# VH-VL binders against L-cysteine S-thiosulfotransferase subunit SoxA (soxA): the designs that were tried, part 23

Target 1, 259 residues: L-cysteine S-thiosulfotransferase subunit SoxA (soxA), of Chlorobaculum tepidum (q8kdm7)
Amino acid sequence: EVNYQALVDADVKAFQGFFRKEFPDVKLEDFGNGVYALDEDARKQWKEMEEFPPYELDVEAGKALFNKPFANGKSLASCFPNGGAVRGMYPYFDEKRKEVVTLEMAINECRVANGEKPYAWEKGDIARVSAYIASISRGQKVDVKVKSKAAYDAYMKGKKFFYAKRGQLNMSCSGCHMEYAGRHLRAEIISPALGHTTHFPVFRSKWGEIGTLHRRYAGCSNNIGAKPFAPQSEEYRDLEFFQTVMSNGLKYNGPASRK
Short names: E, the ipSAE of ESMFold2; O, the ipSAE of OpenDDE; V2, 0.75 times the mean of E and O plus 0.25 times the DockQ between their complexes.

## First folded at step 15 (VH-VL; framework fv_teclistamab)

Design b4 (from z3 with light chain S51D; at its last look DockQ between E and O 0.94; V2 from the best seeds 0.00; counts 0 for: chain humanness VL .650 < .674)
Fold by ESMFold2, look of step 15:
Structure b4 (fold): chain C 259 residues (1-259), chain A 121 residues (1-121), chain B 108 residues (1-108)
Amino acid sequence: as target 1 above (259 residues)
Amino acid sequence: QLQLQESGPGLVKPSETLSLTCTVSGGSISDEWYYWGWIRQPPGKGLEWIGRIYYEGYTYYNPSLKSRVTISVDTSKNQFSLKLSSVTAADTAVYYCARTPYTSSGFFDYWGQGTLVTVSS
Amino acid sequence: SYVLTQPPSVSVAPGQTARITCGGNNIGSYSVHWYQQPPGQAPVVVVYYDDDRPSGIPERFSGSNSGNTATLTISRVEAGDEAVYYCQVWDSSSKHYVFGGGTKLTVL
């Protein structure tokens, strides 16, 4: 008789409570802005960039790709309800397939099901389509459900990944993004883990282009000397699932610009 | 039409390395939506999964075989390969290459015809 | 590692219904796939994700999965259905594609 959603909701309350205590002047909704919720100077610079966002052309290209006919006459628009305003539906646990489905996975699944070549996973056209979908979904509530044992098992795999130390530097996602959130590392402020997944895809100045959450996961793995997992692998999809569940109650706010 | 074709020696001596290649035609091994795998079947026995590879080099192996198995990809030849070290008579089987979707709970949707490898002195 | 158990054989008369079981602890929490292997041939997927059929597989092939048992059902069995049938799951915990031992279907 296990109520898996109740167990997860208790974890969410504890996780968000940690950040509310650490940052009492930051509203819950503002954690979706990452470090820009914590640093007034960085927020001013970021808001100036968001007046003329570097990803604006990526959103326009993503819209064109979303509506571009496949060889069979259908398009990505054929696979998604609500005109593509579906960011708030992802990630979810598919009870039939017993796996987490991310937005990027659903995009490529639609293409393959219609005889098209999948996009590359980390950047390029998949990130542009994801950016378009995110842009028309802004304000949708994060409300990820964990209702079955299989869904809870995926959530727990993501949770274990998030807290596990790894790589040559023996570091964890939680060590940096919970315990050291708001502290400086090489003149940069470490962003809190709460709200990490709400604003992807991002145009990072470091990348010079738009990219996906799983590209960022690979980058963080490399920084600590850990070998990255494959993009959209079960491991990274379960990590996204856990992280997004921890942000339940926040709102999707992607795409975004970041350093 | 996608086709998978196994090739390699049909006879391998005990303690040596079994080496097979799967050639993919009518499709690309550098496909982001698929894993490529090896499955074997001893004569008169059931199916046993050996391992799978994503074309960028990411692998999973059957835990019971992991210490002896290497799977690799050659994207320029549209091929992937199996090496199984330290073979014994128990490794005599028909070896199949197969494709599975990039999903976690995937199934093998295309199979090669299989090639018999006999381990014998 | 996770274990799938199948009966070694099932016999049915032509035109009748064959039911092939795949037993596993809490197998209802897995997605079950079924393969047909005719003598001397490679396996072919006949049911996936418990109850979906690939294009080209007759509607008389169907599947179910709940509790500790998944079942492949073949209605109006024909002589051409004689084969060995395997169930299979992905076990995420051990990162292992697990096959059942196979069930030989004989059409009397």
Scores: ipSAE 0.732, ipTM 0.880, lowest interface PAE 1.5, mean pLDDT 92
Fold by OpenDDE, look of step 15:
Structure b4 (fold): chain C 259 residues (1-259), chain A 121 residues (1-121), chain B 108 residues (1-108)
Amino acid sequence: as target 1 above (259 residues)
Amino acid sequence: QLQLQESGPGLVKPSETLSLTCTVSGGSISDEWYYWGWIRQPPGKGLEWIGRIYYEGYTYYNPSLKSRVTISVDTSKNQFSLKLSSVTAADTAVYYCARTPYTSSGFFDYWGQGTLVTVSS
Amino acid sequence: SYVLTQPPSVSVAPGQTARITCGGNNIGSYSVHWYQQPPGQAPVVVVYYDDDRPSGIPERFSGSNSGNTATLTISRVEAGDEAVYYCQVWDSSSKHYVFGGGTKLTVL
């Protein structure tokens, strides 16, 4: 029988090895800080901002939403264990449904199951709730497992997406976030792909608000002139699954502020 | 209670375009948790998926019908529609609109009653 | 394209157990759903995600899925169970909702 976890572990080692070689002065655990791990000036500014992080109010709002009773008397808090500190549980492959389940999907699934309307996927209350969960989950180790053939297939779809060239610019995720990692694209430094998923949701200065990982995926698609997929589509969930697996061993450090 | 209702001509001539509308009541097609789709069933035959749409306009179609199928959504009317061009007798079927969860492995949990569309000269 | 294969018909006497199979290559790697379609009516899901049962569906309906075969089991069959049953999966590779050919269950 094929040991799929072993195959994935080998991929993780190679993937992380690439970045360790490319950025020998960056500790593995610091890749979750994105460009702030690469640029001292940016890091300094970031640290100053973190004294009063722009996402602070969103975290507080998220906490309120998390505990807000549904019409049936339950709440999001009723759906999640460990007081809601469950960031490290997601994403995971559901062996019954044969699909990747993300934190945001789980949040809306809980709401729908309890007779509430789902949140929009990319921003607003979904991001706030996700931010709260992320905040109380800080320090949890990324440890996504890929055990079954079905899970491996989902993983491979995410992998394929990550390396596939798309759009008018004929670029892949890897084309920017591996090959051009640490380089300047216009006025922005391209972040290494390693650690991409550890710090969401993020307050982006460009957005002026907090948003989800899949909002960022859509933005990246637009940047290369490719049609975005729907948030929480199978494509983006698989991509999240792959990217998070690649970050195994890092620590969750969301929510975060980014440019 | 959620209800889906198909509407449109029951008779279409060969080479013309079949056009149907599904009206949704008791729920919003803009609900982020659902896809909306079309399934057809020729008389005495099995079910065939035609396509699905997300309220933001994302579509997937049956590859065998893709070149002739267009599904659209009108959130203001809480409707979604099917257009099938260049119809032949083989397109004679009961057409169902249906809802499916926004999951990858979803099933169709709500169906319309179906509407018979006959292709005949 | 992914294909689901069902027997065209199954016959059982009242009170007996009916088993309707759905064959597919590595179908155990899919989540299988089952629909009941009475004559002249729209389909209704009776089993989903291999073995889950919707509210309102009798416990007599159950499902299993492993290897290359999914099975819908209807115990203590009643006359009202006479219908055509369809299995269905989502094939993520081809982005296709795939239905089986349907099985007509006749209650003798």
Scores: ipSAE 0.924, ipTM 0.953, lowest interface PAE 0.5, mean pLDDT 96
ESMFold2 (binder alone), look of step 15: mean pLDDT 93; pTM 0.946

Design b5 (from z3 with heavy chain T100I; at its last look DockQ between E and O 0.94; V2 from the best seeds 0.00; counts 0 for: pae E 2.9 > 2)
Fold by OpenDDE, look of step 16:
Structure b5 (fold): chain C 259 residues (1-259), chain A 121 residues (1-121), chain B 108 residues (1-108)
Amino acid sequence: as target 1 above (259 residues)
Amino acid sequence: QLQLQESGPGLVKPSETLSLTCTVSGGSISDEWYYWGWIRQPPGKGLEWIGRIYYEGYTYYNPSLKSRVTISVDTSKNQFSLKLSSVTAADTAVYYCARIPYTSSGFFDYWGQGTLVTVSS
Amino acid sequence: SYVLTQPPSVSVAPGQTARITCGGNNIGSYSVHWYQQPPGQAPVVVVYYDSDRPSGIPERFSGSNSGNTATLTISRVEAGDEAVYYCQVWDSSSKHYVFGGGTKLTVL
């Protein structure tokens, strides 16, 4: 019997090893802070901003939404254990549905199951609720398991996506976030791929609001001249699954502010 | 209660374009939790998927039909449509529109009653 | 493309158990759904995600999926169960919703 977890663990070791080699002065745990782990000036500014984080009101709003009763008397809080501190439970591979389930997907699934309208996927209330959950989940270790063949297949699809060149610029996720990590592209420092998923949702200055990981994926696609996939598409969920697995051992530190 | 209803011509000439519309009632086509799809069934034969669309315009098509199929959505009318170009007798079938939960596993949880489209000169 | 294989027909006496198989390479790695299509009617999902049952579908309908075979089981078969049954999966590799050829269930 194939030990899929062992295969994945080897990939994680190699992946993280790449970044440890590339950035020997960066502590493994600090990769969750993106470019702020690489640039001291940016880090200082970030720390100052964190005194009054731009996502603070979103977290508060998210808390309210999380506890807001549905028409049937239940709430999002009814769907999640541990008082909602479940960021570390996602993403996971659902062995019955044979798909990756993300936190945002679980949120809307809960709403729909309870007769409520789903949230939009990329911004707004979904991001606020996700932000609240992230905030009360800070410090949880990333520990995504890949044990079954089906889960491994999803993992491999995500991996394939991550390394596949796409778009007019013929670029892959790895092409930027591995090969050009720490370098300036279009006047922006490219963040290392390691730790990408630990700090979402994020308030981006560019957005002027809080948004989800899949919003960022779509943006990256646009940046390379590739057609985006739908939020929470199989493609993006598998990508999230792979990237999160690659960050196993890091700690969740969302929500966060980014440029 | 959710209802899907197919509408369009029941007769199409060879080489012309088959056009159908699915009208959704009792739910919004812009609901983020669902895809919308077309399936057809030739008389006395099995089911064949044609394509699906997300309300934002994302589509997937049956590879065997991809070159001839266009699915579109009109959120203002709560409708989505099918166009199949260059039809032949082989395209004679009952055409169903259906709803698909927004999952990777993908199944059709609500169906229209279907509409027969006959390709004949 | 991915192929699902069903027997063309299954016959059972009333009160007996019908088993309809759906074969596919490593189908256990897929989520299989089953539809019932009475004559002249649209299909209706009777089992989804291998073994889940929609509201309104009798508990007599159950599903399983492992290895290379998915199975729809209909216990205590009734005359009203006579229909064509289809299995279906989403093949993510080819981006295709794949249906089996259908199995006609005859109640003797």
Scores: ipSAE 0.922, ipTM 0.951, lowest interface PAE 0.5, mean pLDDT 96
Fold by ESMFold2, look of step 15:
Structure b5 (fold): chain C 259 residues (1-259), chain A 121 residues (1-121), chain B 108 residues (1-108)
Amino acid sequence: as target 1 above (259 residues)
Amino acid sequence: QLQLQESGPGLVKPSETLSLTCTVSGGSISDEWYYWGWIRQPPGKGLEWIGRIYYEGYTYYNPSLKSRVTISVDTSKNQFSLKLSSVTAADTAVYYCARIPYTSSGFFDYWGQGTLVTVSS
Amino acid sequence: SYVLTQPPSVSVAPGQTARITCGGNNIGSYSVHWYQQPPGQAPVVVVYYDSDRPSGIPERFSGSNSGNTATLTISRVEAGDEAVYYCQVWDSSSKHYVFGGGTKLTVL
């Protein structure tokens, strides 16, 4: 019988080992802070912004949405255990449906199952609810399991996506966020891929609003001249699954502010 | 209360383009929880998937038909459409539109009644 | 492309159990869905995600999936169950919704 978790754990060691070698002065736990783990001046500026975080009102709105009654008298709170402190349960591979389930999928699944209209995927109320859930889940361990052949197939699709070159610029996630990590691209420092998924949703200065990981994926695709996949598509959910597995051992620390 | 209704010409000449529209009522084509698909069934034969679309324009097509098929959406009319170019008698079939839950292992949870399209001169 | 194989027909007496198979290489790693198509009508999903039933489908319809075989089971078969039954999966490698060839259930 194949031990899929052991294969994945070996990949995690190699992936994290790459970043430990390239950034020997950065503690593993600090990669969840993105570029702020690499640049002390940027970190100080970010910590000052976190005293009055731009997402604070989004978290408050997310809490209100999480508890808002549906027409049937239930709410999002009816679908989630632990009072909604569930960021650490997502993403996971659903062995019955043979698919990766993200937090955003679960939020909209709850709404649809209760006769409500789903939220739009990339921003707005789904990101506000996700921000609330993330805010009450801070410190939960990233510990994504890959126990079956079907789960491993999803993991491998995400891995293949991460390393594949795409778009008119012929670039890959790995090219930018592994090979070019920590280097300057004009006025920006390229963040390491390790820890990418731990801090979403993010309030980006460029967006002027909070948004989801898959909004960021679409933005990166557009930047390299690649057609984005649909938000919460199989491709992007498998990519999130792979990326989050690569961060096993880190802690969830969203929501966050980013550039 | 959700209803899907196929419409379009029932007779198409060989080498021309088959064109069908599916009108969605009792629900919204721009619902984020669903894809929309086309399936066909030649007389006396089995079901064959043609393609699917997400309302923002993302498509997948059956590899065997991909070079000849286009699916599009008009959210303002709550409709999606099928065009199949260069048809032959082999394209004679009942054509169904259907709704697909927004999952990677989705199924066709609501079907239109179907419309027969005959390719004949 | 991925292939699903169904027997072309199954005959059962009323009140008995019908079992309709859907064969595929490692089909146990797929979610299998089943459709009933009465004569002259559009298909209706009767089982999805291997074993779940939509609201309004009687509990005597059930499904299983493991290894290389998925099975639709109809217990206490009634004359009204006479139809063609199709299995279906999503094949992510070819980006294709694949149907089996269909099985005609005849109630004797």
Scores: ipSAE 0.688, ipTM 0.874, lowest interface PAE 1.9, mean pLDDT 92
ESMFold2 (binder alone), look of step 15: mean pLDDT 94; pTM 0.956
OpenDDE, look of step 15: ipSAE 0.921; ipTM 0.950
ESMFold2, look of step 16: ipSAE 0.557; ipTM 0.840
ESMFold2 (binder alone), look of step 16: mean pLDDT 94; pTM 0.955

## First folded at step 17 (VH-VL; framework fv_teclistamab)

Design k1 (from b4 with light chain Y30E; at its last look DockQ between E and O 0.01; V2 from the best seeds 0.00; counts 0 for: pae O 3.5 > 2, placed apart)
Fold by OpenDDE, look of step 17:
Structure k1 (fold): chain C 259 residues (1-259), chain A 121 residues (1-121), chain B 108 residues (1-108)
Amino acid sequence: as target 1 above (259 residues)
Amino acid sequence: QLQLQESGPGLVKPSETLSLTCTVSGGSISDEWYYWGWIRQPPGKGLEWIGRIYYEGYTYYNPSLKSRVTISVDTSKNQFSLKLSSVTAADTAVYYCARTPYTSSGFFDYWGQGTLVTVSS
Amino acid sequence: SYVLTQPPSVSVAPGQTARITCGGNNIGSESVHWYQQPPGQAPVVVVYYDDDRPSGIPERFSGSNSGNTATLTISRVEAGDEAVYYCQVWDSSSKHYVFGGGTKLTVL
């Protein structure tokens, strides 16, 4: 029988090895800080900003939302263990449902299950709640498991997505975030793909607000002239699943600020 | 059960093009979870990777052979092929077609029996 | 290009343990695969991803990989184990499948 976890572990080893070779002066755990791990000036400015992080109010709002009673008297807090510090539990492959479940997906599923309307995806309250959960989960190690054939298939779909060229520019995620990692593209330093999922949700200066990973995926699609997929689509969930697996061993450090 | 079988001329003249086909049975080359490749072994020597192809037509080649190698795929026939141009005696080898998983650190899990191709005038 | 170095030959008596090494710069950071090639036959993978074993391969075959050396260990060697063994990696930098030079295992 195929040991799928071993296959995935090997991929992780190779993936991380690529970046370690490309950036020998960057510690593995620092890849979660994106370009701030690569550019000292940018890092300095980032550190200054982190004294009063732009997402701070969103985290507080998220906390309030997390504990806000539903009409039935329960709350989001009732759906999650460990006081809500569950960032490290997501994403995961649900063997029964045969699909990847993300944190944001779980949040809205909790709401719907309790008779509440789901939050809009990508921004707003979903990002705030996610930010709160991320904040209290800081330091947790990324440890996504891929043990079954079905889980492996989802992983592979994400992997395929990551390496597939798309859009008018005929670019892949890897085309930018591996091949051009650390290089300037359109006056911006391209972040290495390793650690991409450890720090979401993020407050982007470009957005002027906090947003989710899938919002960022959509933005990347637009950047290459490809039609974005819907948030929480199978495509994006699988991509998140793959990327998070590739970051196994790193620590969650969300929420974060980015340009 | 998956089977790979090499076919083509066993003798090629110098400067000509070596041409081989691998026929896959018991599975589809359009399986998205695998690459398909060629490996050769000169008599009494070690293994040398030639190249790989994905069913969508994407290829990687051994840098030392890249200028002379073309690998193609025919999904309708469930075959993939190797062309090696400008052959010399150094290209005399047993040629294997093989499958490798779609991984970042792949290995070859299924092999053909190999076919000897001799380059001689 | 990335280079894998194997001893040309290893000899062991039946019932003993054979160890075949594969050297490479920081090979411990790579995934190493091992193939057995009996005379006149195609190679067969016996260990993959450093220490994992395909179904059908005896438990006598095991692998390890750390530092600059990967090792294929064959315990309780049998006459049927006589073959040439190759280590292999995928070099992501050059995008190249790299094989070692092969080690001929002789069972005395």
Scores: ipSAE 0.035, ipTM 0.641, lowest interface PAE 3.5, mean pLDDT 94
Fold by ESMFold2, look of step 17:
Structure k1 (fold): chain C 259 residues (1-259), chain A 121 residues (1-121), chain B 108 residues (1-108)
Amino acid sequence: as target 1 above (259 residues)
Amino acid sequence: QLQLQESGPGLVKPSETLSLTCTVSGGSISDEWYYWGWIRQPPGKGLEWIGRIYYEGYTYYNPSLKSRVTISVDTSKNQFSLKLSSVTAADTAVYYCARTPYTSSGFFDYWGQGTLVTVSS
Amino acid sequence: SYVLTQPPSVSVAPGQTARITCGGNNIGSESVHWYQQPPGQAPVVVVYYDDDRPSGIPERFSGSNSGNTATLTISRVEAGDEAVYYCQVWDSSSKHYVFGGGTKLTVL
């Protein structure tokens, strides 16, 4: 019989081992901070920004949205245990529906189940609610399980996506965020893939607003001349699943500020 | 209550383009929680999926039809449409529009009544 | 491409139990949905995600899915259950919705 978790755990060890070899002075826990863990000048600028985080008001708005009554008298708080401190439960593989469920998907499922209009997927109120949930979940362990063949198939689709070259530039997620991690691209340093999903949603200076992981996926696709997939599509949910599994052992630390 | 209604010509000449519209009422085509799709059924035969669209323009098509199919959306009219080019007698079928939850493993929870399109000279 | 196989026909006496099968390679790892299509009408979902039932569908309709076979079970069959029944999955590798060929249920 196949032990799918053991296969995945071996992949995690190899993936994290690559980054330990490439960045021997970076502690595992620090990879959740992206380029700020690699570059002292970037870290200095980041610490100055964190004195007055640009996402602070988004967290406050997210808390208000989380507790706002629906027309039926319930709220988002009605759907989530632990008072909403649930970032560490997502993403997960739903064995009944045979699909990955992300935090953003669960937020809109709650709204639709209660007769409310879903939020737009990439930004706006969904990112604010996600930011609130992330802020009260800081320190929760990344511990994504892959226990069934169906879960392993979703994991492998995400893995295939991550390593596949695509677009006019014939580039992969792994090419940029593993092979070229830590290198300069113009005035920016390419962040390592390890820890990518732990700190979303992010307020990016380039966006001027808070946004979700899947908004960032679409942006990266455009940069290499590939057509983006739909937000919260099977492709992007499986990619998030794979990436988050690769970060098992790290801690959730969102929301964050990024350039 | 959500309702889907197919409309378009019931007769199309060979080699021309089949064009159908689905009007959505009691709900919004711009709803982020749903895909909108087309399924057909030749007389006396089974169901064949044609394609689906998310209102922002993301599509998947049945590989066997992909070269001839375009699905599009008009959010201002709360409608989505099907164009099938270069039709032959094999394209004679009842055409249904349908909705599915925004999941890849979903099912079609609402169907239109269907409209027969005959491809004949 | 992924193929779903259904028997063309199933006949049962009123009051008895009908079982309609849907065969597919490792279909137990897929979510299976079932549609009822009465003559001249659009399909209606009667079971989804293997064994869930929409509101308004009698408890007589149930589903199961394991290994290479999913099954729609209709207990205490009534004359009004005569229809063609289709199973359906989403095939992630080919990115399309796959329907079985349909099973005509006849109530003798």
Scores: ipSAE 0.515, ipTM 0.810, lowest interface PAE 3.2, mean pLDDT 91
ESMFold2 (binder alone), look of step 17: mean pLDDT 92; pTM 0.940

